VH-VL binders against q3z8e7. Designs and how they scored, part 10

Target 1, 156 residues: q3z8e7
Amino acid sequence: MVEKIPMTASGYKKLEDELSTLKVKRIDVIEEMRLAAMDKDMRENAPYHAAKEQRGQIEGRIKEIEHELKYADVSEYTDTNTSKVNMGSTVKLRDPKNGECCTYTLVSPKEIEPLKGKISASSPIGKAVFNRNKGEQIEIEVPSGTLQYIIEDISF
Key: E = the ipSAE of ESMFold2; O = the ipSAE of OpenDDE; V2 = 0.75 times the mean of E and O plus 0.25 times the DockQ between their complexes.

## First folded at step 4 (VH-VL; framework fv_denrakibart)

Design a5 (at its last look DockQ between E and O 0.53; V2 from the best seeds 0.00; counts 0 for: pae E 8.1 > 2)
Fold by ESMFold2, look of step 4:
Structure a5 (fold): chain C 156 residues (1-156), chain A 119 residues (1-119), chain B 113 residues (1-113)
Amino acid sequence: as target 1 above (156 residues)
Amino acid sequence: EVQLVQSGAEVKKPGESLKISCKGSGYSFTSYWIGWVRQMPGKGLEWMGIIYPGDSDTRYSPSFQGQVTISADKSISTAYLQWSSLKASDTAMYYCARQRYSGTLFDYWGQGTLVTVSS
Amino acid sequence: DIVMTQSPDSLAVSLGERATINCKSSQSVLYSYNDKNYLAWYQQKPGQPPKLLIYWASTRESGVPDRFSGSGSGTDFTLTISSLQAEDVAVYYCQQYYSTPLTFGQGTKVEIK
């Protein structure tokens, strides 16, 4: 079954633009590596090693974006965004066993800040809450198993 | 703006090979799936398969698996449909079409390539 | 495979009258996660490639006249042309895009009576 990655049309466009920029940067970095490799002592070639590291970061980001675009499930926000969890929503999740709560905001890939609870729609939490209503029980898959939560509140 | 331009009509004999093309322009060719659709004379539309030109991920309808090859050359924004050995039953109109987004509808269609296979 | 079945196979309608085309899928194309029906309608005029009319079962593509409307959910869908015009003579296809293989209905030919 092909994974679907929820995003907005504006989010898709931003990823397309970032991908285009990264492909240009990749060309430049490959040329920088070629020029730096003209130095015969590669162990002491700081410019070569810096460019190699940058290329790795660029290639990694390109692959991530290409994956997201390939499996994108694009929708637009509606006037009823607050009735269901959507891009830009803030959700409050309650553990039904003890009443403990945590909050998360669904943001675009460029706005991810995990320590502040800003997560992507493709994260385990994002996938579990997307398009769900207040009061629904959800299951969140984590490496250590499955967690149960109730969507206590949805805000924008 | 978005345009899919297919190669011209073909008249072939059984057993010959054939490769027809579909050139995309006005959009990021590597970021959208492109599909091939067959329409036999007087008949409906049949999905043959799709390709993601960005990484050449190709998926075939079970009815066409092993019958044709779908490929793309992203350097010239072109998708291909090819046969190694044509049969008279391959006589049909062949369309390429772009998916708006992965797993969605086909929003832009090529003009079609008529392939006629007869002795 | 999701089989798409259209009815009728052909339809003759007087100018200005309503035409209706039905499409039934062998399984639901409603994705409950986003509450959308993965169903499209295409128009194919003689000698032309197909043209997208409607997606998400009921959303009109830009530039499509408002006399075209789609309805239905799950497995049962309808394309309605509220006031048939001469330029609407074509074959109409439904298509599911819920899962691969992507499948089309057999087509419905609409003619002027």
Scores: ipSAE 0.012, ipTM 0.580, lowest interface PAE 8.1, mean pLDDT 84
Fold by OpenDDE, look of step 4:
Structure a5 (fold): chain C 156 residues (1-156), chain A 119 residues (1-119), chain B 113 residues (1-113)
Amino acid sequence: as target 1 above (156 residues)
Amino acid sequence: EVQLVQSGAEVKKPGESLKISCKGSGYSFTSYWIGWVRQMPGKGLEWMGIIYPGDSDTRYSPSFQGQVTISADKSISTAYLQWSSLKASDTAMYYCARQRYSGTLFDYWGQGTLVTVSS
Amino acid sequence: DIVMTQSPDSLAVSLGERATINCKSSQSVLYSYNDKNYLAWYQQKPGQPPKLLIYWASTRESGVPDRFSGSGSGTDFTLTISSLQAEDVAVYYCQQYYSTPLTFGQGTKVEIK
């Protein structure tokens, strides 16, 4: 069975659009590299190195998007329904063992900020909580084992 | 406009090898699964397998595993279906199709390639 | 493997009348994770490749006329053509994409009475 990455139809479309844009940018950056490389001493060519770095970043993002498109499992959601965790939802997870709480927000790939608790629906935590109800106990697989959390609250 | 164009009809004898092609255009070829579907004369649709051209990840139906080879050349946006040794029972229409949503839904189809195998 | 069984094998309906095709899966294709039915319907006209009509059991593909509708959940599904048109003469297939291998129903031939 093919891996499934939950996302919205709008999210899927956004990824397609972003991919298209990035591919165009890639062409431009490659041309910039070519032009910069026309200088005799490439080692001291700041524009070339900058363009090369940008190319790397673009290629990295393209790979990420292609991965998500490859495994996309599109679902519909409404921003007004707080009964289940959806895209845009903020969830409070409580560890039933020690009472510790964590808060996460499911966001689009462009909005991912792990340090602020903004995570992808395709992340381990995102996959575990997506489309779950308040009060449910979920399991998260980590390298050290399996963590258990209760969805204490869902908000938008 | 998304299009899949398949190679022309084939007339072969049992034991011969064959490789048919499917060229995609109008979309990012490396970002969508391509699948093959067999339709024997007057019969239904049979999923054979799929390939993700971006990394050549290939999945086969158990019924077709080892019977055919699915491949792709992303440099020319082309997917392939090939047999090392054809059988009369391989006579059928073969469709390639683009799949979205984890390679599960066939949203764009080629026109089909008719393969006839007879002695 | 999930076996898809359609009924009837063939259907003759008068122009403007309702056509109903049933599809049954040997296992549920409802995914509890997202509450979606992984069930699609295709239309294949003579000499043409199949065309996607319905997915998620009840969502029409873009460009599909409103007279086509899908319903059902779990293991029992229905494709309905509310008012049969001449251009609707075709073989219709249901398909599950809940698990691999992907499987189709045997097809239902719809023709004009």
Scores: ipSAE 0.313, ipTM 0.722, lowest interface PAE 1.4, mean pLDDT 90
ESMFold2 (binder alone), look of step 4: mean pLDDT 93; pTM 0.936

Design a6 (at its last look DockQ between E and O 0.02; V2 from the best seeds 0.00; counts 0 for: pae E 14.9 > 2, placed apart)
Fold by ESMFold2, look of step 4:
Structure a6 (fold): chain C 156 residues (1-156), chain A 119 residues (1-119), chain B 113 residues (1-113)
Amino acid sequence: as target 1 above (156 residues)
Amino acid sequence: EVQLVQSGAEVKKPGESLKISCKGSGYDFTSYWIGWVRQMPGKGLEWMGIIYPGDSDTRYSPSFQGQVTISADKSISTAYLQWSSLKASDTAMYYCARQRYSDYLFDYWGQGTLVTVSS
Amino acid sequence: DIVMTQSPDSLAVSLGERATINCKSSQSVLYSSNDKNYLAWYQQKPGQPPKLLIYWASTRESGVPDRFSGSGSGTDFTLTISSLQAEDVAVYYCQQYYDTPYTFGQGTKVEIK
């Protein structure tokens, strides 16, 4: 009964890239250990000891990432249906009264950049657009009142 | 839960071969150095050598280089100490021990394997 | 090889009294770059494998009572048991881990007088 680990597709990819980097770094550290052991003029093991300690930290992180990737649950964030707004979608909202548009992208919490339009699914705008289709009129409740928009476009 | 379990006592004659084992459990066997320590009857401890099972990097005391073989089979989490031809002077208690990451020190020890070599 | 020499070879101490064990290395085990002495002490009780007591010359391993203390630097080191208990009857070994082979001292047997 292993607990599933939810993450975004970008989060999964980031872990894959880190794993690949760590495996290369592990090779480098093992070579440093080998070279330190071959030094004819060196009798102390301190440089070797330092590299061995670093290797241990790398091995631990690799195992952690491998576990996270093995039990990752990213299926809810796959781009299977582009007709509805979901995680990773970019939505263009149009004010039906004046025609003005604004654009938002639904991102994971660590990727939030409000001034660039990158918002969470739990924000007022995110909640209003999530799982909605192009052409739907949405109502967004903000401290200053209620705003009405039409989902003009959805892209990924 | 970290345990090192060694193979049982051995009674041998000079010239015979022998391979004794040390099985690690409760930890990632491939990520720790395993060492062997000899203790002759009534005498002190002698550092024989160490192996890193993850890549089989092996280091010997000069006194034991060429006298024994240290090896590991990581698929069964087991380290070995092996003689191709035993001598009466090989009579001793042999310990395996795990080396911790923070230094080269032995933090967990096996129960010991008594090897007796006599005619 | 770095030779480790302990003194005395055996020591009889009354219960509750101080026991002192000396260890001398044939060369310095102080690494000047990190100011650490690569010196450890082990306890071996009758019929048991050795147990780590002290590392870096003076740092106690987890679970080791305060009555055990280590001191010294470079080539001269001391293990002190400030108040000997019955359970402390054992052979004590110093070990250098500065250079391979990581040699042990010959051991000091501690008994109750």
Scores: ipSAE 0.000, ipTM 0.465, lowest interface PAE 14.9, mean pLDDT 83
Fold by OpenDDE, look of step 4:
Structure a6 (fold): chain C 156 residues (1-156), chain A 119 residues (1-119), chain B 113 residues (1-113)
Amino acid sequence: as target 1 above (156 residues)
Amino acid sequence: EVQLVQSGAEVKKPGESLKISCKGSGYDFTSYWIGWVRQMPGKGLEWMGIIYPGDSDTRYSPSFQGQVTISADKSISTAYLQWSSLKASDTAMYYCARQRYSDYLFDYWGQGTLVTVSS
Amino acid sequence: DIVMTQSPDSLAVSLGERATINCKSSQSVLYSSNDKNYLAWYQQKPGQPPKLLIYWASTRESGVPDRFSGSGSGTDFTLTISSLQAEDVAVYYCQQYYDTPYTFGQGTKVEIK
């Protein structure tokens, strides 16, 4: 079973745009390959090999984007209600035991920056807080055990 | 000495699958394109496609696209041509050949594999 | 696809006489950047794979007798055997390698008259 990939409508659109651009680029690169192959020995045809490599990169990225688009879950993120944690939300979590606080922002896969607290909705923390209300206590499973946090604040 | 040795003759029935082989020796197998050419009984030569064993880049003739699969195992210097479901019209001699770098022409050829498909 | 058409389909020539085979491509196979014709000729004897004779329309492959020659440019090409020998009995094919698929002509059978 393949899990859905949560993302914003904006993120989805960006992927579509990138895909369209890459498909055009692919055509151009293929043409470059064709032209290069017509003139030079394949062994010594640097332009051909460069174009071939670029084609490979483009194809790889296209496949990745198509996968993300195919399994994208955007419907859950159309709600602009700030009462619940959603895509784009910034949440402040407080440890009830020691009072320590952490701040995380739920972002699309392309925007993930763990060191800056930008995390995926599919991450352990993301899964724990998603669709939760301010004031709720959540549990986060970590290798060392289960952590308890209270959602102290939700903002966009 | 460069050599291409193909697998033996095949006798099959319609609907059966088949995979024939072409083993290269005497050169760097990963650095040369290998092509397949079909010749139906009493007919001419038909360019089917080519494969680059180094990265498995494959190019098909439109006439054979989706009809056959060309593949290669560079670990054993072998190229393959396969059918998922043979037809009587697939009866033919099949040649593999090495494509040389300078002008993309076939310089060395296998001895051919005769495939006969009949009920 | 570029269609290659040979003429005639069969040819009977006396020993020692000239044999001429024509090949026409549906599109030009002359590349303007290098002024080369991407046209080859093959010889195939019964029970054997094809053998390369001529490439770049007029360049003779190594080991090919001088009696074999290729000419032409653009869309019209000719293979000539100046003096037919008994061992020249075979089917001859032209091939373009200007663009994939690298299509062959239908072949010309050369026999002794």
Scores: ipSAE 0.012, ipTM 0.557, lowest interface PAE 8.9, mean pLDDT 88
ESMFold2 (binder alone), look of step 4: mean pLDDT 93; pTM 0.931

## First folded at step 6 (VH-VL; framework fv_denrakibart)

Design c1 (at its last look DockQ between E and O 0.02; V2 from the best seeds 0.00; counts 0 for: pae E 18.4 > 2, placed apart)
Fold by OpenDDE, look of step 6:
Structure c1 (fold): chain C 156 residues (1-156), chain A 119 residues (1-119), chain B 113 residues (1-113)
Amino acid sequence: as target 1 above (156 residues)
Amino acid sequence: EVQLVQSGAEVKKPGESLKISCKGSGYSFTSYWIGWVRQMPGKGLEWMGIIYPGDSDTRYSPSFQGQVTISADKSISTAYLQWSSLKASDTAMYYCARQRYSGRLFDYWGQGTLVTVSS
Amino acid sequence: DIVMTQSPDSLAVSLGERATINCKSSQSVLYSSNDKNYLAWYQQKPGQPPKLLIYWASTRESGVPDRFSGSGSGTDFTLTISSLQAEDVAVYYCQQYYDTPYTFGQGTKVEIK
């Protein structure tokens, strides 16, 4: 089976943008290395060593991004009310007991932003709502017990 | 705008070598898989293989493994399909297509390259 | 390899009538991790390259008319043209992209009766 790395379309775009930026930065750092190397004493050339280290960091990140883009599996949904919860979906959950609602967006691990309600599909909430339909009641297993919610709305 | 432009029609004899091209534009060429599809005259589509231009990782259909070579030159955003020795049975239309990141489906296609092999 | 089999091989339908094409895969193309069917439909008109119509078994590609719809799951899939138009005369192909090689069906020729 072919390797698949789930992510959102926006996540994919961000990786592309970052990759482009890093490639430019790499050129600059290489130039810095060249300039620093003009010094005769390379062993004590702090600027050169710093630039070299930075190049290594950039190259490492480039490789990571290229790998993710290569195996990216982006789930796209049409804005239909009949869609199942999947990667990139925003889900509104309602507690049937108290009527409280929470909104979450399922994203890849690298896209997690808890303060913005962006959670991993592999999180307890993510697992519970994944592949579910609007109107379904789900159970979320948490260390403190089992929570029950109804999927009130799904959007993308 | 995403575009795939393929090289022109080819008329060849059996035993000759051939290399056709597919140039991509309007997108990051190195970040998307590109594939080749064969369509013999009056027949269906056949998935031949795909290549990731970023690192030249290539995947072949078992039916085409060893029969053709898929390659890419990322410096000029071009993918290639080549034969070392053509057969009459290689007569077909050949399409290149970009594989979208949302799955592994082909969203953009080249116009096709007609290859005719006859003695 | 996953073998894709379409039925029928050819279909003649009157203008305005429903056209139904079936596609069967030799194994499931439903991915358990995301519950998505890795199945696409293409339309190919004479002298043109294929055009993507449907992906994820039931999602229409941008610009595709509403009369085209895809359904099914697992191993059995259907492309439906609710009201056949003259411009819909073409050969239609299903394709799985669940696992390499990403095989196509043999195609279904749709004509006007």
Scores: ipSAE 0.431, ipTM 0.757, lowest interface PAE 1.3, mean pLDDT 91
Fold by ESMFold2, look of step 6:
Structure c1 (fold): chain C 156 residues (1-156), chain A 119 residues (1-119), chain B 113 residues (1-113)
Amino acid sequence: as target 1 above (156 residues)
Amino acid sequence: EVQLVQSGAEVKKPGESLKISCKGSGYSFTSYWIGWVRQMPGKGLEWMGIIYPGDSDTRYSPSFQGQVTISADKSISTAYLQWSSLKASDTAMYYCARQRYSGRLFDYWGQGTLVTVSS
Amino acid sequence: DIVMTQSPDSLAVSLGERATINCKSSQSVLYSSNDKNYLAWYQQKPGQPPKLLIYWASTRESGVPDRFSGSGSGTDFTLTISSLQAEDVAVYYCQQYYDTPYTFGQGTKVEIK
């Protein structure tokens, strides 16, 4: 069975950046070891032993990251923010009349917590925002009439 | 702002002693090697040696070993280059420079101290 | 001691033209454990201290224009100024920082032709 390590595109990029940083740090630590090794008494060379320990930690992390990148299985959706509201989305709504904002998270029925903004996709707000894009103006029908909002932001 | 400020120009006679200074500011003085570089009139750069002010670890070029003394006073963030008996051949510009921790590069330089030794 | 030899000793180049300076070390300055060349280039204008341009053979110091580039490995290195400017008139030095004493090359004077 082919080993796969699931991650997002942003997760993959973070590993690449960490790897680059660690390779630079490795150079510095190897130089510290080289400079310390110019002393004749290696057994009692505290700077050498400290650098050797640090190098071991850096090499271990580098190997771990290289393995993760080799077997990475990147998901098909790579945006930092989704373009459309879906289950699990957190949506920020702005009232165009007064600029007031509110936020809601679409959750499954067992996770509903209205006082914390966790609502179902079948609620009036949930139905109005589902599958909509950032920047769209939406109308929400409530017993007191219709409310107008703009989808300001979408996150997960 | 990292600065290395050296003492002023000196005119001396052979046989006199001399101690020139290099004061570091804007960084942790005890955490960086300080080096000295000689440039004789019309000539290139010569690496003389370095000191780590935190523990006074001092390393000399073989060409300068025993000819000069490199020292530091960490309480006033100052490195020194010293001669016990100057010779006419010591006439030169002397630079101090801070070495980058890894790689031992000179990333900041003093303005230089011109030492002239003539009878 | 690792001896650093530059060529040429002086170089006259027209404004906007390419200047090439070579540096050879008597021993390799490549440290195999980190795959880095311990080689730097400095610029010194008259009446000024030297200024670091390039380190690790090819890495530009912050604030150095991109017309300056370094290349080479092991014992043979090159500093290139792709389009010479009036302010680039100076003496250029290579330096090895692989092992003490951290020796400099003899210098290369670059002038406008």
Scores: ipSAE 0.000, ipTM 0.478, lowest interface PAE 18.4, mean pLDDT 84
ESMFold2 (binder alone), look of step 6: mean pLDDT 93; pTM 0.941

Design c2 (at its last look DockQ between E and O 0.47; V2 from the best seeds 0.00; counts 0 for: pae E 6.1 > 2)
Fold by OpenDDE, look of step 6:
Structure c2 (fold): chain C 156 residues (1-156), chain A 119 residues (1-119), chain B 113 residues (1-113)
Amino acid sequence: as target 1 above (156 residues)
Amino acid sequence: EVQLVQSGAEVKKPGESLKISCKGSGYSFTSYWIGWVRQMPGKGLEWMGIIYPGDSDTRYSPSFQGQVTISADKSISTAYLQWSSLKASDTAMYYCARQRYSGRLFDYWGQGTLVTVSS
Amino acid sequence: DIVMTQSPDSLAVSLGERATINCKSSQSVLYSFNNKNYLAWYQQKPGQPPKLLIYWASTRESGVPDRFSGSGSGTDFTLTISSLQAEDVAVYYCQQYYDTPYTFGQGTKVEIK
């Protein structure tokens, strides 16, 4: 099977932006290396070694991003039916017992931001809500037991 | 504007070699997969393979593996399809197409290159 | 390889009438991770390259008229032209892009009756 790296359109854009930034930064670091190398004693040239190390880090990240972009599987959500929870969906869950609500957005593993409610589709919550309809009651398996929620709303 | 421009029609004899080209413009050539599709006269579309110009990673259909070579020159934003030894059965229209990020489908197509192989 | 089979091979429909083309895949092209069907439809008019019409089984490409619609999931898919127009005379192809090789159906020729 061909490699697929799922991501949102926004995630893809972020990678493109980061790549662009890193490429500029790489130029700057190379210049720093050049300037540092003008010193006669390279063996003890701390600025040069620091710049070289930074270049290595930048190059490594660039390669990683290029890989992700190469295999990106971007889902477009503009025309997506909100009748079922899918990748990129924002789901509002309500606890039928206490009426408390939580909102989660299903994202790819690389886009996870728990503090912003961005969770993986492979997470316990993600698995429970995936491909479910609005109004359905779901059960979420957590280490502490089973939680019950109603899918109150689905949006993108 | 995204454009794929292919090389002109070819008339060849069996046993001859051939390399046709597809030049991309209006987008980052190295960031999109580009593929080749064969269409024999009066027949359907056949997926031949794809290449990622950024690193020349190439994927072939099993039916075309070893039969053709797909390559790319990113310096001039050009993809290639070539045969070492043409057969009469290679007579067909050949399309190049760009594969977009959102899915692995072809959104932009070249105008096609007609290859005729006859003795 | 995933084999794509279209039906019928040819279809003659009167102007203004509905045209229906079916496409079946030898295995499911529904990706469980994102619940998307990796299925596309193309239109090819004589002397022209194919044109993308539908992707993700049911999403119309930009600029495609509303009379074109795609439906289905898993292994069975349908392209529908609600009201056939003269400019719709063409060969239509389904394609799966779930896994390489990204195979096409054999095509369906749509003509005016």
Scores: ipSAE 0.247, ipTM 0.727, lowest interface PAE 2.3, mean pLDDT 90
Fold by ESMFold2, look of step 6:
Structure c2 (fold): chain C 156 residues (1-156), chain A 119 residues (1-119), chain B 113 residues (1-113)
Amino acid sequence: as target 1 above (156 residues)
Amino acid sequence: EVQLVQSGAEVKKPGESLKISCKGSGYSFTSYWIGWVRQMPGKGLEWMGIIYPGDSDTRYSPSFQGQVTISADKSISTAYLQWSSLKASDTAMYYCARQRYSGRLFDYWGQGTLVTVSS
Amino acid sequence: DIVMTQSPDSLAVSLGERATINCKSSQSVLYSFNNKNYLAWYQQKPGQPPKLLIYWASTRESGVPDRFSGSGSGTDFTLTISSLQAEDVAVYYCQQYYDTPYTFGQGTKVEIK
């Protein structure tokens, strides 16, 4: 089954740019490791081990980005005649117990900014609201119980 | 410009092996899926499978699994379709095509390789 | 496998008249996540490889004339040539790219009446 990772052209471009930056940074870290390894007088080679750890993190992120680009499905998210929460939608959630509202926007993984309300579709809130209509009551299961919200508004 | 150039027409006998090629140029070869499509004489298009040359991830149509081998050599930007033992029923036109990342559908096609397997 | 069925198998249309080709998939190719129909149309002229015309059911590929349009959703799709030209004589294929194998319809041959 071939995965599909929907994203915008802007999201794809951001991933490409990050990948390019990381590949350059990887070259620098590999050179740091090579130079540190040439210091045979050091019994404890802390610079080598620090660079090795940094390389591991860079390689991991590169693999993540390459995976996302491999399965990327670049498209505009249409809003024609849809009343349901979708990628790119901004949802306003109301807590029925106290009337407080929270606003979230569903974005691609690279665009996540939780403090600005930009969340993924795979987050607990994202999963609960996706493909739901305005006015629906939703439940979010968390370790401490079930949270209840009403979808007050959907915008794009 | 993006181009897919396939190897030339082949005339073979049943039981012979064959490897046909598809060379991509004008784009990052390792960043796009490459697919193979069969068209038997007078018939429609059949999706055979795809490969991602960056890591050699290969997916086959069930109808072609075990019948052919799809491979790629990223050092020379070339994808391959290979038979270990040709049958007369393998007589067809074979196309390679690139899948774009916008919709993962075929946006550029090779010129085709006619394979004739004489009985 | 998702089976793609086109109708008719062959179509003869007078120059300047409308040609209509139908395509039905054995299951929905509408991906609810992004509300896109993963359906494409290709044109194949004699002696040439296929050429992409329409994707996402209704989006024309760059350089494709305005007379070509796609419509439909879910399982039922239509390719329309609003005013048939001589150069439109070809075989037309629908393809789903929702799930592998990315199957094609059997093709519809369009001829001038």
Scores: ipSAE 0.044, ipTM 0.625, lowest interface PAE 6.1, mean pLDDT 85
ESMFold2 (binder alone), look of step 6: mean pLDDT 93; pTM 0.942

